# Ledger of designs, part 1: VH-VL binders against Jasmonate-induced protein homolog

Every score and structure here is a prediction.

Target 1, 185 residues: Jasmonate-induced protein homolog, of Atriplex canescens (Fourwing saltbush) (Calligonum canescens) (p42764)
Amino acid sequence: MASTQAMGMTEQQKKSVDEMVEKATNMGVNVQAQNSAVVSMINQTNVSMTFNENHNWSGSVVGTGYPKSIPTKQSRQFIHQGDAKDGSQGAVVYYGSNANGEPCGWLLAWCAPTNVTPTKPNRVYVDCGAQSKFDTISWDTIKAKLDVGPATTNFTDVDTETTIAAGVTSTGSFASVGAAFGLST
Unless a header shows other numbers, all headers, positions and changes below count from the first letter of the chain; antibody chains aren't numbered by Kabat.
F is the ipSAE of ESMFold2-Fast. E and O are both the ipSAE of ESMFold2, at different seeds. Each is the mean of both directions, binder to target and target to binder. V2 is 0.75 times the mean of E and O plus 0.25 times the DockQ between their complexes.
Where letters were taken out, [cut] stands.
The coordinates of atoms that the task and the answers printed are left out; those that the model quotes come from them. Centres of patches stay.

## First folded at step 5 (VH-VL)

Design j17 (from i6 with heavy chain I50F; framework fv_iluzanebart)
Fold by ESMFold2-Fast, scan of step 5:
Structure j17 (fold): chain C 185 residues (1-185), chain A 123 residues (1-123), chain B 107 residues (1-107)
Amino acid sequence: as target 1 above (185 residues)
Amino acid sequence: EVQLVQSGAEVKKPGESLKISCKGSGYRFTSYWIGWVRQMPGKGLEWMGFIYPGDSDTRYSPSFQGQVTISADKSISTAYLQWSSLKASDTAMYFCARVPSYDILTGYLFDYWGQGTLVTVSS
Amino acid sequence: EIVMTQSPATLSVSPGERATLSCRASQSVRSNLAWFQQKPGQAPRLLIYAASTRATGIPARFSGSGSGTEFTLTISSLQPEDFAVYYCQQYNNYPYTFGQGTKVDIK
C-alpha cells in the first residue's frame, strides 16, 4: 500500500536491501548495522526521477552508491553507514517533473544517531517544489531544520502540486528510512 | 535575553481582514522556527503552523491550511499571522513560540513564548 | 494526526501532596513528548521535554516518565504556585499535537 511504503519497507524493498548488504559484504565493504541507515525511496510520480546531489553531515554512502535514477512507480534503495560518534546523517535530492511537465525536485534528509536516546532521536526533514528551489542549497539551513525534525513527516507544495512523505525508525539492527516522492494530483 | 513580543488585542467584525505580529529579540531570528498556537476560550492549545524566517519555508497543520497565512520579515525580526476574512469562530488567544533549530538534543520544542494576542470577532 | 488524551480533566490536591497527571498517545511517540504549564492569563511554560528531561530553571519536584503511548507528569510536593493547567505535546509526528489539558486545583 502506498501509505505503508512512505513509513516502512515493503517485502520487495526488504529483499532488495538484503541483497545489497550481501553484495557490499562480498566486495569487502564493512557494513556495521548498529550505525547504518537503510534508505528506501519510491517514485510515485508519472516520470523517472534522476539523482541530482547528496550531502553528508556524518557518515557516507556505501556499496553501489546512490541510485542514478528511480523509474516511475518503482523503488530504489541505498545504505548509508554512519560514523561512530554521530551515526548516519545525510540528504539526497532527486529531480523529475510534475503533472504539467514542469521541472521539480524532491529533497530527503535524515538523522539516525549511533545511540538513539530520548534527547537524540531519529529525525527526517523533507521538501519539494520547483527545481529552481534546489539550484542553490544551503546545507547549513537544511541541517538546522533537520535537527528539530520529527520521526515522520510530509509536505505538499501547492504551486507545483508535488508531495513528499518520509519516516525513520530503528529496526533493532539498523535505522530504516522510507520516503515517497509524489504528486498531490 | 530571548523575548517574543506580540501585537495588542484586536476587536473585529466577521468578514474583515487582520494581521497580527510577533517580534523576536535576543537571538538570531533567522535560525529558529516561529510557530503559532491557537487557544479558544476555555479550551486547550492547537498548533497552527510554523515558519523558518531564514528562507520563508512555511508549514501548516492540516486543520489550518488555507484558513490563515503565516509570513515573516527577517529584516525586522517579525513573524505574522493573517486572515483574509475573519469568522466568529476565530475568536481566540493566539500565541507565537520559538522552536530551536540547531540543537538536535532538544527536538521540536516551544521553548520561549510570546504573551499572546486576544482576537475577538463579533458583530 | 496523533490524538493526545490527558486524564483526569481536573485534579484536586492539597499543598504539600503529590500530584500525578497522565497523558496517552493514540500511537507511539517514542519519547518525543513535552509538558507545559499554563497559569490564568499567561503564556504556556515549558517544563519537561524528551519525556523526562527538565527544562532550564524548572524545580526538581517536577518529573516526567514514560515512553511509547503512556506518559506521566509528577509533582512530588505541590506548592501554591503550581496550581495551573498542564498540557502534554507530542513532537514525534507531523502535525504536532497537544492534549486537552489537566487542571490542578486546590482541594
Scores: ipSAE 0.020, ipTM 0.625, lowest interface PAE 8.1, mean pLDDT 85

Design j18 (from i6 with heavy chain R59Y; framework fv_iluzanebart)
Fold by ESMFold2-Fast, scan of step 5:
Structure j18 (fold): chain C 185 residues (1-185), chain A 123 residues (1-123), chain B 107 residues (1-107)
Amino acid sequence: as target 1 above (185 residues)
Amino acid sequence: EVQLVQSGAEVKKPGESLKISCKGSGYRFTSYWIGWVRQMPGKGLEWMGIIYPGDSDTYYSPSFQGQVTISADKSISTAYLQWSSLKASDTAMYFCARVPSYDILTGYLFDYWGQGTLVTVSS
Amino acid sequence: EIVMTQSPATLSVSPGERATLSCRASQSVRSNLAWFQQKPGQAPRLLIYAASTRATGIPARFSGSGSGTEFTLTISSLQPEDFAVYYCQQYNNYPYTFGQGTKVDIK
């Protein structure tokens, strides 16, 4: 489970974010100057998770790209660079399995505006459940939900016994987005 | 002073194995990506791959995946480029480079290159 | 992978003249584009990064411009020491890719 609701991140994930920022900066990514969102995901399930798809409303992934897999009980990070007008707004879907070995998916969407104001706040939207739920994603629907989303959130799908918690906050240099993909059992 | 010092020129026959080196000094070796760039005689520059020595994360350019192995030994601050079986088409100058990196405090991009290792493969 | 295309392949200019080199990306690389100079027998030298920012110690006669897919390197008053091959490189996404180079000769 997520150790902090403000960013959806554990203390371990916060250290990994710092390491990712150093690693990416030392690869030519200017995290501070280019409206970046640094996204950390921790897999709290019992099996490895695999990247399925992404969606960009504004900005795009940079550097090494989306992690292809997130091993069980480990975190992985990526950097999504925002555009000057709208910042970083995107989504990722990872696939894995629940406690019963059934195929499941976890969706994280975030909005980190170029200028965070009361009318343009940091937002997240999350969803999880059966893998089939994500075969027919309406990105317009996800965007509509993200646009009224809070800065921290959690969701539990009772049918699959899957959970997801996430948060986004500004660090002054970049937006920090954290998510925990897990099980309710 | 940051330096990347590469091993000396090599003359090999097709089918032979080879491992060339790039030693970093003057910086924290485990905290910066280091990569290999090929330049065939009279041709341009081609990225082959990069490695992060701190955790051995390695990424290959598609043309070089499976053709070479990139590794690093952080105990001696050295990165390696290795061939299991050389071909005549591997004849080239090979550069190591610490990939472009920003200093977060100053915003400056720093970039360092080794002097190059000439590899000649002929019968 | 992102393909970088440079033009012209070779450029010959009179001393003191302006030289303009072009670099085009097959998809947007934002401003994550660098220009390198390579003199005969030497490793490449970084000239410009972030499309338009001069690296430390690079003379003011070198300037870069562009964003997205179209970029230019300009040498406002070519000097004898500027004889070299110039490469553009994107670092927006891995794998990093270079253009094929533009060779600059003085008349």
Scores: ipSAE 0.117, ipTM 0.694, lowest interface PAE 6.1, mean pLDDT 88

Design j19 (from i6 with heavy chain D57Y; framework fv_iluzanebart)
Fold by ESMFold2-Fast, scan of step 5:
Structure j19 (fold): chain C 185 residues (1-185), chain A 123 residues (1-123), chain B 107 residues (1-107)
Amino acid sequence: as target 1 above (185 residues)
Amino acid sequence: EVQLVQSGAEVKKPGESLKISCKGSGYRFTSYWIGWVRQMPGKGLEWMGIIYPGDSYTRYSPSFQGQVTISADKSISTAYLQWSSLKASDTAMYFCARVPSYDILTGYLFDYWGQGTLVTVSS
Amino acid sequence: EIVMTQSPATLSVSPGERATLSCRASQSVRSNLAWFQQKPGQAPRLLIYAASTRATGIPARFSGSGSGTEFTLTISSLQPEDFAVYYCQQYNNYPYTFGQGTKVDIK
């Protein structure tokens, strides 16, 4: 069997997710009307990370959008509002540096269908490595990998000594996506 | 016309290495997964793993992780299944099959199959 | 992994009769179930996917039903070319797993 050491959301991240849901509700976003995803990302690297790119297969980000930066050792959240038919399916790429100061990237993709139980489960796909790896992304290729992905996953790029872990769980009203962008050193 | 054509039968001794092939034609090779399935003599079908040829992303069945290597060369539309050291228990028919990409969860798997490669491992 | 169990192991049927094959999953696979036919010396052939949808070119006498953990393949009027081994396969959870097969043999 594979290790069950996928990094779940910390208590701090769960609290931050609750605060984001409250903030979105106050802005008129109904997180609970559709299978929306509330995504929490923690930066476990030694430097600040910067938003680079996103892709939507289904649904779109709401509120204040994607966090422009994630300071070192801190978490940031966003809400991705699901499409009525297909739910929330998207991806984000953040840039930062590894322990050697080399430019690196971290990619998180998630699938949170409108109806999680009928025919489609929650899924994630992750990747990380040198920043150049993400200069030109084939979103069709990422979608193909996401479509066969598990609900929890992790990946380590040996060459850059970077790591990423992620998971998706459904609450009664929305999906929670947690991700940790980190170093293997 | 979609076709998957596999390499010919192999007779090997324990400890030898082997690489068998599966060539796709009649479709965009990089847009579909290729899966590998083992069938031991007189037994049923066993899922081994899959590869997405566009970037060689692989997933293995837990029972085959570390036992075989799946790879692909998209320039010649060919997927491979490889053993570093064969065992007598590897004697089986090996099939490749195409798996639709993208929304695989609502589609179907194994829509087109290769003819199979018989691998016999004996002293 | 999800274990797929097929019954009966062997089914003896006369041409023109109805054959009913069962497939059980150890946990729910929803409707993500396929049926394959395999004749001696040949590769498997896709018959049914999504539990009940016939693949292109498959005769109407083949039908699938069920959801969750219990599934059935029915051949309404067995033809000589239908004598084969039939496998069910779930694609709800990786690794994708097959049943052990049901052999449909001539009576």
Scores: ipSAE 0.000, ipTM 0.466, lowest interface PAE 15.6, mean pLDDT 83

Design j2 (from i6 with heavy chain R28S Y102W; framework fv_iluzanebart)
Fold by ESMFold2-Fast, scan of step 5:
Parts: structure tokens; sequence; C-alpha cells
Structure j2 (fold): chain C 185 residues (1-185), chain A 123 residues (1-123), chain B 107 residues (1-107)
């Protein structure tokens, strides 16, 4: 059965992503490097989410690292310092549950080049679904998908009724990345 | 040389099933998304969905979710578009295309299209 | 989904004249916009991506501009082979969406 909103970004998802991008920009007052990404994530699920895994293609997380948990209906942030040549390019995976209590995962990948141009733009890639989907991740495959990704994206996994939306924008000093991890029900 | 070669024209009756193909060559087939685009007679282009052949990750346009199935067989570098039950409204030219991508280090973008498969559904 | 609207539906120009085609997005697509040319009986051909970057092999008379919601394709000194239908496409949001096309016809 076709759904007119299955893959498109809802008004709720767009508002959430815009708010997270704005929150990341405000948090970024502590970041003065041109090649950093400030990432803000909101948990729109009914339970707490826990950090599972990350991957770095260029750059690395700074400070105390990735938030260990994101409580239900709350947001958490981290700063990822890009390298001088390729900027900030990385991914995170958080685990949680869907409305039925089944184990699920949400994956956010971003690319924020040191110097953003039309041919080297900001990009995001997202995925979500059953937790088992993320037990064995091919990071080369994720990178290949990210490298053709848009600056704003969303995805709904109909089997688990999970959804994810994300966006990235440049602020002049750093990149702001926002993501909403949620349920489609 | 990058090339996408599609299967030949099809003439079908309503209710019949159909599977058309798109074979890629001249590049790493599992490293690029393949998209399907519909063009109804005298109309514009409609994005149907995309598949990443490396892991069969498939993303559909809301208008086509549940109406068609997109799949790929990476062992023969071929993507497929399938209908379980055709309708007269499925009469169209169907194109496969390699989704635009670029290497961040080189800045090159390549976008290649198949020649199209004409599907005619009439009683 | 993001709706792409092209104008005019048909543009009649003479060879050697300049053609200007417009594409509007229902919400911001940043610069993630491509232009395609389709001649009768042929597959579409990529002309412009990232709003203003010419694809390999595309003549300099084709240029793109704009960002956000308003985009323009300009064909300077139109050649006989340029009479075709032109489509814009956003790739900022899934699903990727096309405009309805602008037919560039001989006057």
Amino acid sequence: as target 1 above (185 residues)
Amino acid sequence: EVQLVQSGAEVKKPGESLKISCKGSGYSFTSYWIGWVRQMPGKGLEWMGIIYPGDSDTRYSPSFQGQVTISADKSISTAYLQWSSLKASDTAMYFCARVPSWDILTGYLFDYWGQGTLVTVSS
Amino acid sequence: EIVMTQSPATLSVSPGERATLSCRASQSVRSNLAWFQQKPGQAPRLLIYAASTRATGIPARFSGSGSGTEFTLTISSLQPEDFAVYYCQQYNNYPYTFGQGTKVDIK
C-alpha cells in the first residue's frame, strides 16, 4: 500500500531537524575551528537510547566523547573536530526500542568538508530499523552512500515503524548537524 | 565507459506480471545507487525509487511504495523493476539511471541513463 | 515531498537568441539542483548539477544559477540542437523530485 508521506519529511520532522540544527549552532559558540561539526540529536522515541558505535572517515570526536545515552524526548550534542584536509566525516549508531518494545537502531552519518563548495557539499545519510541491521556494518558501504547524499534527508522503516531525519548546514565557522530519531506511529 | 543497458519493449495485458532489467557495465556496480524513473506518454519525469546494489537497500518514492518492487542481482550487475499486477495506467517509458555522485577529493559528478524500456499495457 | 514547478511550460525562441528557464522549489533545496535535457525519443542528459556546475562535455552556453527555492537555466546563443524539453530535479530530500518540464521550441 502506497503512503504519500512514507519517505518524505513530515512537518514534525522538519521542525525537529531545524531545531536541532539551531541548537547545534548555539552550542558551537565554544567551537572556533573552521572544520568542526557540532552535532545535535533529539530522541523522539518513548524510551532512552544508548550509544552503540561510531566510525570516523576524517576527524574525531572531542571532549568527553559521544553522549552515552539520550533520554526520551531530550536532546544531546557532541563536537567532532575535522581534519585540515577533509573536514569532519563520521557516523554514530544509537540503540533503543520501537512502540512494540522491539530492539531498534538509528544511524546518522555526516560529511562536512573543510571548505564547502558546490562539488564538495555538506551531506548526510541516515538509516534505521531492527537492531540486528546494525550488528555488522560495512563502513565502506555507508561511506559510498554518504558520498552521494543530500544536505537534508529522512527515512522510515515500515517494518519496525521507526523514522529518522537529519540535516547539515554551514555557519561560516563550523558545520551544524541536526538529527531526529523517532517512531512513525 | 559507463553504460546502462535496459531490456526490450514489453506489451502486456492488465493483471499480468512483469519484470524489466537494467544492466550496468564499465564501473563498480555495487558502489553506486541505481534509480528508476517513469515517463508517461507526453508527460514529464517521475522518480520511482533507488536501490544500492551492494546491500539491496531500497528507497521508494511515496507515490510508488507498494506499487512496484525494485531489486538487484550484483552477481550479474543487473537491477530490476517489477509489477505483480499491471494496470493500463502503467503504460510508460521506464528509465534506469545511475544516481549522481562525486568523489569529494576529485569533484567529478557522473550521471548516466539507460536507453529506456517502453511498457504498453492494454486489453 | 518537495514540489518542483517550472516556467514557462513552453518557450518559443529563434536560433541565436537567449533562453531563460525558471525552476521553483516548494521549500529550500539549498544548491542541490540539477538540470536535464531530453530530445524526442532519447534518454535525458545531465547538463548542470549543484545548481551552477556544468557536467562534463556540456557547452559553455549552458549556465545555471540560483539557490534555495529559485533557480534559472540560461542558454545563450541558442543552437538548432538545443530545441528540447528541459527538466529540473532536486536531490536535497528523498524522494528526489522533478519539475514538469519546459519545452524550448523554434519560433
Scores: ipSAE 0.006, ipTM 0.522, lowest interface PAE 11.8, mean pLDDT 84

Design j21 (from x2 with heavy chain Y106W H108Y; framework fv_iluzanebart)
Fold by ESMFold2-Fast, scan of step 5:
Structure j21 (fold): chain C 185 residues (1-185), chain A 123 residues (1-123), chain B 107 residues (1-107)
Amino acid sequence: as target 1 above (185 residues)
Amino acid sequence: EVQLVQSGAEVKKPGESLKISCKGSGYTFTNYWIGWVRQMPGKGLEWMGIIYPGDSDTRYSPSFQGQVTISADKSISTAYLQWSSLKASDTAMYFCARIGEDYSTWYYAFDIWGQGTLVTVSS
Amino acid sequence: EIVMTQSPATLSVSPGERATLSCRASQSVRSNLAWFQQKPGQAPRLLIYAASTRATGIPARFSGSGSGTEFTLTISSLQPEDFAVYYCQQYNNYPYTFGQGTKVDIK
């Protein structure tokens, strides 16, 4: 089938990303977010995930900051306020474990420009794998990859059997980012 | 100027291994994703995967995951596409292309293309 | 996941006439859509990105329009060197996908 051949995300990942984008949209509408990225993340692993690190290229997290943990099979949200020139551009790294109990990490980066245009669109970049992969992060390298990223993306690390999928869309005055942190089996 | 130069045409038998190359020049090779695109005889374009040479981060189209290996050697500004065991269905023109900024504008598109490598696999 | 469908498969036009090529996405790709030209024996050449932005060195007779699921490439006064196959490509979703191509042929 053409759809099977073209698929990048599993059916579950697509559904989860869509649901997270919807949660982000509802939160943004309810709090009247402006010039922000509203981010919703779901933990589809079998253990709790913990916040490890963030990076800001432009803008900063609002309120209480990044969720300190995301319990198994639950979602958490945050708002990242963009600056007037470059909007919201940032990244988060969460740590957890795979099915074998090995320490793993999941990285989500997003770009939500103040003025979304065809040449300056919303973008996401994702990565996951062994926790050691994230011991020393080159933020310049992540930024270079993010700057050419699509609005919807996914990655599977075969070695650790971890997956991550994300999407971003504009909703009036803010961007809605949805992400699913998971396992491939 | 900015250029991608691919290795020459290959004629192989089923079961043989093959590694073709794509060498970049005129730009900072490690700062741009390199993609591979297949075009079967008389058919359209199919995206196979991409690699970021700076850290060898590689992402495959699901249709090509496990079928080919994409790699890069940043010391010589060269990306590779490799088969461990060729099939007759691998007969195609293979293009490499850079993803990123044009000299004047930024975008996510294949802006610079190699000339292509024709791979023929037959008994 | 996203299927790109181009129409018509073949478009026959005379030099100096306007050519209009269509590209449809099975789901919204916003403005993350590129157009390429390919001549026999050559690599594809980027014409348009971000649905409507001309790539460097591309003549003004080429223009792109559309957003979401419906896109159009227009060649306002077709020149002899414009007879080629044209492909659209979405870069909104992974995996990236191309349309099957429209051949612009001489009438």
Scores: ipSAE 0.022, ipTM 0.629, lowest interface PAE 8.0, mean pLDDT 88

Design j22 (from i13 with heavy chain H108Y, light chain S92T; framework fv_iluzanebart)
Fold by ESMFold2-Fast, scan of step 5:
Structure j22 (fold): chain C 185 residues (1-185), chain A 123 residues (1-123), chain B 107 residues (1-107)
Amino acid sequence: as target 1 above (185 residues)
Amino acid sequence: EVQLVQSGAEVKKPGESLKISCKGSGYTFTNYWIGWVRQMPGKGLEWMGIIYPGDSDTRYSPSFQGQVTISADKSISTAYLQWSSLKASDTAMYFCARIGEDYSTYYYAFDIWGQGTLVTVSS
Amino acid sequence: EIVMTQSPATLSVSPGERATLSCRASQSVSINLAWFQQKPGQAPRLLIYGASTRATGIPARFSGSGSGTEFTLTISSLQPEDFAVYYCQQYTNWPYTFGQGTKVDIK
């Protein structure tokens, strides 16, 4: 389920990504396979999620920017334009609540290099749990973890009963990053 | 020299607790994940879990979640694998491995391995 | 979890011969595939990562190829020290999973 959506986006998410790419291109944004990432996030929690924070190691968000909210059971997308040397490498943190109304956070980090090789592959890193876990983020620590990360991953925080799954794949036109923010209950 | 050195062989009885260790040297211990791999007698390899010593972020394989505890003490560059109550089925060779490569770009390749700790559980 | 299947289970070859070992993934792992060598009583030794890149210190007779779901390890001229069990491992998805191994045995 969650792992499937992260590894290969749902057909609805793929259509939304295609529509966003077309809209952004019409607005003057160039989306290229070697230095851009199109990120799709689906909120599988019971409440709306709110954008809290981002970090850029290489590249920056373009077009309409980061979605400010992701309504329950819906997906939202953004485009992150990579630089020519290192591609698209960034992270986002969204806040929400678990089944008990406890404040929780979900963190997605991705690496989509300009040229995918065995030593520079597509990577993701994810984390979730109590919102307090994200009060002070060491971005250097997250980067170190991302730099040895797989192309597809998932994590469940038993204490908060939150889960997150993500994956990154090169599509031939851009890097596609998918993530599902959810509950384990 | 980059190396992982594991604690010596253990002979235990069912129900006893055990904590084995994996000490890293020759690199910055807090910058790499450490993983634990089980090999049952005459069988293949299976991942148990991984830990990032810098913040103790721990990820378990589903079949090992709740069965063992993985921890690390970054002040002495040592990772641990612990059982609260051993079973005869825990008899196996246990390896630790570092995730990474010494290049400027890292990847999920376990390049440095400990020599293994043989754990024998019998009555 | 991703299931890795190796074939053959045992390969009997003479020194100097070419050995070809296969590894298949139950779903695409892209190029996130490593090969390990293990001798009795020893820890696994990384041979190849990224499906085709030799690890530091690994002799040129070892080569890897493949992507997606089908992978091959080739030993071009088998030496006496190459008789061992070989494992493939995917690292696309956690948990990382190994194949069951191919034993390369002396003819």
Scores: ipSAE 0.016, ipTM 0.625, lowest interface PAE 8.8, mean pLDDT 85

Design j23 (from i13 with heavy chain Y106F Y107D; framework fv_iluzanebart)
Fold by ESMFold2-Fast, scan of step 5:
Order: C-alpha cells, then sequence, then structure tokens
Structure j23 (fold): chain C 185 residues (1-185), chain A 123 residues (1-123), chain B 107 residues (1-107)
C-alpha cells in the first residue's frame, strides 16, 4: 500500500462514506451536486472523543449534523453541503485524552471548492495538542493556513504525543474528506 | 459486564400515568444512544424513539411523537419512557436497547437489550 | 417510512436442514440491514448487522446476504435451539423499521 493511501481513507471509512451518501440521498439530500464534502473521522485513541465546536467559511452541515461522540477505534461521518460560489469549507474540533489522561484536542479543516482546478485544489489543514491550545482559536489564521494547504497532510505534537492525519479527494460527484485522530504512543 | 436492566412489570388502569426505566452498566452511558421498542401481544417489534443521554437529544418515530416522552438521567445511567395518560392499546412488552457500534458506523449494531418491561393496561 | 416485508410468514424445517428467510425493503437500504432472533418470553438477540456481518458469539451456521432491497438470512444446518421468530430491521433511515417476522417451526 502507498503512503498516500495510508494517510487517506481506509477501506472501512470508504464503506462508511458510501453508507452515509445512501442515507442522505434517501432523505432527499443531493450529495452528488458536486459541492458536497462527505467527512469521515476515525478515532485511533484509547478513549472516546467528543465534539467541541465547528466553523464554517462556506457551506453548512446537513442531515444528522456533527457526530456528538467518536468512540475509541470507531469512525463517524457527516455531510457538509457547499455553496455554489465557494463550495464546502469548514472545520471541526474534537476533545479527548492522550495516553497520560491529559485533555487534548484535534482540529480538522477542509476546503472542497465547487470547481476543482490545479490553482484551486482540494485542501486540508490539521492540528492537535493540549486542549488549551484550542480554547482561543483564530479562525482567520486557520483559514490562511488552509488556503495554502496540501490535499494530504499529517501532524504530530511531540509534547502531548498526539497525531492527526487527513486527506481530501474528489470522487467525481462529491469530495471525500478523511481524518485519523490518534496518538504517537 | 455490559448490560441494560429494566424496571418491573406494571398493571395500570386507563388514564393513569406511568414511567418505566432502563439502567445501563458496564459501559460509559453518555456515549451511546438508547432506544425504546414496543411489542404488542402476539405482534412484531416497533421502534418508538431514541435518546443520546450525553445531551438528551431525542428522536421519536412519527407514530409515537406526542404519545410518549423519552428522557434520561446521566447521573444514574438511566433512560426513561413515560406516558401521561395510558390507554388499553398501550398494553405491550417494552424493550430498551443500546445502539451499539462497529468500526464503520455509529448506529451499526443493536447489541445489548434490556430484559423487557410488561405493561398491562385494563380496567 | 421504509416498509420491510418478510417471507415466508412461517417456515417448517427439520433439524439439520437448511433454512432460507427473505426480507425486502420498499426502497434501498444499502447494507444497513440487521437480523434478530426472538424466542418466546425473551428479548431480541442480534444475529447479523451490515447485511452480512455476524454479531459476536453468533454461530457460523447463520449467514446473511444481500444489498439494496433484497436480503436473505440462511441457517445452514438448523439446530433444535434455532426454532424461533426472526426479524429483519433496516437502519438506513429514521425511523428504523422491522419486518413482520418469520416463524421457524421444527417439523
Amino acid sequence: as target 1 above (185 residues)
Amino acid sequence: EVQLVQSGAEVKKPGESLKISCKGSGYTFTNYWIGWVRQMPGKGLEWMGIIYPGDSDTRYSPSFQGQVTISADKSISTAYLQWSSLKASDTAMYFCARIGEDYSTFDHAFDIWGQGTLVTVSS
Amino acid sequence: EIVMTQSPATLSVSPGERATLSCRASQSVSINLAWFQQKPGQAPRLLIYGASTRATGIPARFSGSGSGTEFTLTISSLQPEDFAVYYCQQYSNWPYTFGQGTKVDIK
């Protein structure tokens, strides 16, 4: 398996995304409108993670909303419907604990433009560390970093021994965003 | 062990109120949805509604909306199903179930069930 | 709401025989389909979820297949303890809905 795929969605996450798309379509949500992002997050830590906050630059969450909890070793999904001009651009923050029981946070930000081109590509930005790091988030700073970000990324916070990896890819009908929230221990 | 334990059988008259319980143990109660299922005598199973105890997010089946109240007290790991005014047609076995999980989805498994509470409503 | 229809209503089989139970959804539920076993006076027991994944502790003789609108539960060599009522349930859309059940009677 190539390293790019190791940082992308797992086969299990792809299956979960397919199930989410089917459920949303059955509820009347047009996920295949070319401006949706289907986001899958897997918790690779040893404890459950809880939703803390979100931010929208363009678009909004639909359907069942953001998952309230991501249990240990499980994945959760949501759909973010983009607007016609700028597509889907948003961020989520989840809280949990590291191996020492210290409170930690994981942040995922994504950009899935309405029309993907080499100069306007899919992007992700990630960050993790002590929970206090996310008590005062500058969303303008996060946006600036996202706007020059790659389609696949990872980060390790050595102090808390937390990791995060994420990727975004166009599936032809919508953008798939995958993230793994984890520990380096 | 992971288990759900329900309150005992109830015998009531039409018009009376009732509140039955489902207590979870052996897992983190606030991290799982709890659902209520009705089974009328000799009939099949019907979902009534579900609750996420961590924030009391509650979702009812359309046929039960307004007919029952589902609630939870996370301090004692207990979910409740309540009627303000019982009818004879409420005579049934009531089960609670944990909406369990697998690696792919949150609502993927319904793996832990309570033993059931028999509710009999007659004059 | 999605309507689940099971067939046959009653199936009579001898121990050691294969039993095949069908479940149909009124619209696609993808693979979001579970099978339950219920014996008189007991709570339902999860057998299969995700259309084909056996729950923990469920014997290998139970298998599920299908996707979309047509699903099958197969018991390859029926044991005496397997005579029960079997329910399929979709969990693709809320409200979750059960089929009416198939009663498996021993011949």
Scores: ipSAE 0.007, ipTM 0.473, lowest interface PAE 14.0, mean pLDDT 84

Design j3 (from i6 with light chain N93D; framework fv_iluzanebart)
Fold by ESMFold2-Fast, scan of step 5:
Structure j3 (fold): chain C 185 residues (1-185), chain A 123 residues (1-123), chain B 107 residues (1-107)
Amino acid sequence: as target 1 above (185 residues)
Amino acid sequence: EVQLVQSGAEVKKPGESLKISCKGSGYRFTSYWIGWVRQMPGKGLEWMGIIYPGDSDTRYSPSFQGQVTISADKSISTAYLQWSSLKASDTAMYFCARVPSYDILTGYLFDYWGQGTLVTVSS
Amino acid sequence: EIVMTQSPATLSVSPGERATLSCRASQSVRSNLAWFQQKPGQAPRLLIYAASTRATGIPARFSGSGSGTEFTLTISSLQPEDFAVYYCQQYNDYPYTFGQGTKVDIK
């Protein structure tokens, strides 16, 4: 059943995504329109991570919004409902610490277009490093990088020893986005 | 020790304003939601709304939207519930309760409660 | 909104006997259901969450079961301190709603 969800998701994350879709459908969110993104994030660091910022290029988060925190070694999920023209395109930034206790940030951006084609595929862009890297974000620059991004990616910042991996895939009903926020040590 | 301490009982007349408080201690106040629950005399519990003190993100029950204002002052670890104009039907016990930062899958789970503030509104 | 219905309104049980309380949701809430105990003059106390998980410090005689729309709270051997009102709460759908309560009283 791995082919129906983003690569690298744990069994609990897959169950959480399924439960999230069912719950959102019960609340009147149409995740079956192929323009919704269901995003699952796992915190593989040694401390809790805190939501810092989001950006929407198209669409918006539904329900109670973005998870305010992701406890250490746990996952959290949200649904981002895309618009009819451009689908779901957004980004989130979470703050935490590396192995040395230094403030760090992790950024996940995704693009799940309403009509996926070879020229307009599902995409992700990731970045991580020192928290100061995210003090002022150029969302236009992030968008430019996302627009040429792959469906699966990873990045390691050698200076902070932080890592981030992410993927996006179409399930036939919605886009499944998975991300792991972690350390390289 | 996690503790929520609420302000004392209030006796008010219809049309008066009121602001009651809930002070958290023994945990990081800005990392947890604070919820407000009403219990009318001899009746059950009614969820009113919640606030995340770290950024003042506030969510109301549809039945209480526009009836009350929920706010927080993170510098003194205190959440508030406020009425601009009280009605006799606002007579109730009001509880605050801590909510872990749960996402849409886990919902609002009240793990620690304040002792309650009795509000009596009569002419 | 999801309506939570508890039954019976009052349950009379002798000390040492088993008490079974029911909670019904008007729509599926999966396992996102909590049980609270409230004694006269006191704040509610969390007993069970996720339908069947006991909160920290709650005695083993309290157990929860069920999923979807039908839930039960069981007290296997009622103690004098267990005489209270019990509320169920769903946290599956916004707004999160409580049942009207079941009063557990001495037979």
Scores: ipSAE 0.006, ipTM 0.466, lowest interface PAE 13.6, mean pLDDT 84

